# Designs tried in a protein design chat: VH-VL binders against eRF1 methyltransferase catalytic subunit MTQ2 (MTQ2). Part 7

Target 1, 221 residues: eRF1 methyltransferase catalytic subunit MTQ2 (MTQ2), of Saccharomyces cerevisiae (q03920)
Amino acid sequence: MLPTPYVKCDYDKVYEPAEDSFLILDCLEKEHDFLKQKFGNRLAIVCEIGSGSGIVTTFLMQNKIIPQENSIHLAVDINPWALEATLDTAKLNSCKSSFLEVIQADLNSSIRNNQVDVLIFNPPYVPAECVPDVPGSREEADQWLDLALLGGKDGMAITDKLLRQLEQILSPDGVAYILFCARNKPKEVIKRFVDTYKWNVKLIETRKAGWEVLSVYSFTR

## First folded at step 31 (VH-VL)

Design o4 (from z3 with heavy chain D58Y S106T, light chain T94Y)
Fold by ESMFold2, look of step 31:
Structure o4 (fold): chain C 221 residues (1-221), chain A 123 residues (1-123), chain B 107 residues (1-107)
Amino acid sequence: as target 1 above (221 residues)
Amino acid sequence: EVTLKESGPALVKPTQTLTLTCTFSGFSLSKYGMGVGWIRQPPGKALEWLANIYWDDYKYYNPSLKNRLTISKDTSKNQVVLTMTNMDPVDTATYYCARSYYRQWTGYPFDYWGQGTMVTVSS
Amino acid sequence: DIQMTQSPSSLSASVGDRVTITCLASQSIRSYLAWYQQKPGKAPKLLIYKASSLQSGVPSRFSGSGSGTDYTLTISSLQPEDFATYYCQQYYDYPLTFGGGTKVEIK
């Protein structure tokens, strides 16, 4: 088992690492040989959408899951506190030799250029009546946490947006790792997606976390 | 004001099916996170959880009783129904319905309870 | 299933006494622990959730503590209305399971 990064941030403003975070870490560790075969001999662009505390991006850098030292790690979040937390977590875990850039962006604004080789997305998957509005200021901490958690109807509002754009986000050899919960009905979503598009979708790992069942799927061309 | 009330037969014969209705007011199962559960208590004994249902129709059953239990809701009537098949004298208990929240991916403890209804299983 | 073991099964105490009740889980429940009070002929009443959070309207003489597998309900100064049976309940995982109960009686 690869070491888990030490995280230091204000959990009143930034999503605290939880079982969904740790499942993604385990999936990336499981996928290390695959990623090494695909990207080990070339520069890779690795993007995490919704970086939160920075634990996932830091895990990738800390453990050299993407082995080329000049590979670029992009951490994208709309929450400015999460961007600060991501930089702090990487620094706290001595990731000086890695290239990390943080980007404040909405999911659908800056990532569609067919250049992302590895995409990781832990979406706001919790079912809710609606997706919350983006807070008007940095100081509305409870609204930032709601954005990290609440994914609208069936918890799929944000994830569906990403899936529709996936072809424009990933490079020709790119892979995406996306997390779902049972209430998202991932088998139905995946079936519809595969029936509509020419993608290979694989279940990487599933895990019961208390009352919830979480799963991570990989998406490749 | 939140209230819940259980209704159903006081006496059931062995092998019969028990149907209990929970009628509630002061909250709605259409609201995000809301749920209702069923708990029973044999005379002089501890509480035993039976089943929960939440606003999105997601259901949880006690695995030891799963083959015997069905839970359903009618949100427009503010009702939750529990059906328990093949009743046996050991199922004699007070049956309660109670409100639960689903939050942080967990069903939270019961904050409002009905008064309970005693169900006796005998010939 | 997560088993909840309560002790003692009963106790006698005087008004004003400090009373403690313990609850042991068969595995870590990460503070997903509730305490209920039940008076004779009445439904249970939620006192404490998340091991230590006081439910609205519950007197401050009630407190909860503990972590992992070991949890405690404390009544700092027992009042006449506190003579009842107390139950712990874990909600870390289903099935939801309750302790066997602790009957608190007047000495």
Scores: ipSAE 0.291, ipTM 0.684, lowest interface PAE 3.2, mean pLDDT 87
Fold by ESMFold2, fold request of step 32:
Structure o4 (fold): chain C 221 residues (1-221), chain A 123 residues (1-123), chain B 107 residues (1-107)
Amino acid sequence: as target 1 above (221 residues)
Amino acid sequence: EVTLKESGPALVKPTQTLTLTCTFSGFSLSKYGMGVGWIRQPPGKALEWLANIYWDDYKYYNPSLKNRLTISKDTSKNQVVLTMTNMDPVDTATYYCARSYYRQWTGYPFDYWGQGTMVTVSS
Amino acid sequence: DIQMTQSPSSLSASVGDRVTITCLASQSIRSYLAWYQQKPGKAPKLLIYKASSLQSGVPSRFSGSGSGTDYTLTISSLQPEDFATYYCQQYYDYPLTFGGGTKVEIK
């Protein structure tokens, strides 16, 4: 098993790595040979949306899951504390020589069309009546945590937005890894997605975390 | 002030369906994390969990009874309803509804309970 | 299903006594354990959650300890209102399961 990065951040402002984070790490380790075969002879653009503590992006860089050293890692989060945490975590794990850029953005709003080779998305998947408003200041810590967690109706408001844009985000050979919980009804979501877009969607791993069931699916053309 | 109260029949004949209503105040099931569960206690015996329902309509059932139980909510009326089919004298118990928070992927223990309603199953 | 074994099933004690009740889980429950007090004819009352966290409004003479599979409720100085039946309950996983209860009686 590949080493898990050390994480340094203020857990009052950024969600602590938890079972959803660790499931994504395990999925990326399981997919290591596939990603190496697919991108090993070329530079790749790797994007994590919702980087949070930076543990996932740092895991990718630390373990050279994408082996070409000049490959670009983009870590996107709307929470400015998460962007700071991502940079700090990368530095703590000796990733200074890696090409990492952090971007403050809502979802994928600043990502180039059809350029992302590997997309990782741990969305705010918890159902709520609505998606929370973006806090007015970075000092509203509990409001930033709600943004990381609450995903509106069925927990799918943010994830559905990404899914509708996925064809425009991914490069022709690109792959996306998206996390769901059982409350999202992922089998129904995936059926509708495949019926609409004719993509290949594969369950990579599922895990019970307390009472919740988490799953990660890969999306390819 | 959080309160819960159970209502339903005190006497049910074998094979009939029991319907119990939990009416609550002081919290709303529209709020993230809120939930209500049902627990029963046969006379002189230990507590047995039946089912929980949470703010997003997600439901958890005791597997030993899952084919007999249905839990539902009406958020606008502050009500949760439990239906239990094919009642038998062994189902004679006090039935409680109680509040549970869902946090960090876990349904937390019941912090507020109704007074309970005794349901006797006999011919 | 996670079975909860509670001991003793009953005990007799005097006001002022220190009382200890144990609860054993059939597997590790990672401190996802609650203690309830139930008086005759009344609903249970939550005393302790997460093995050691005192519920609001519960007197400080109640404390909980333990980890893994072994858990203990302690009443440091028994009061007249503490004569009741006590239940442990795990919430690590569903189905939620309760111990068989410990009846604390006046001696």
Scores: ipSAE 0.364, ipTM 0.742, lowest interface PAE 3.0, mean pLDDT 89

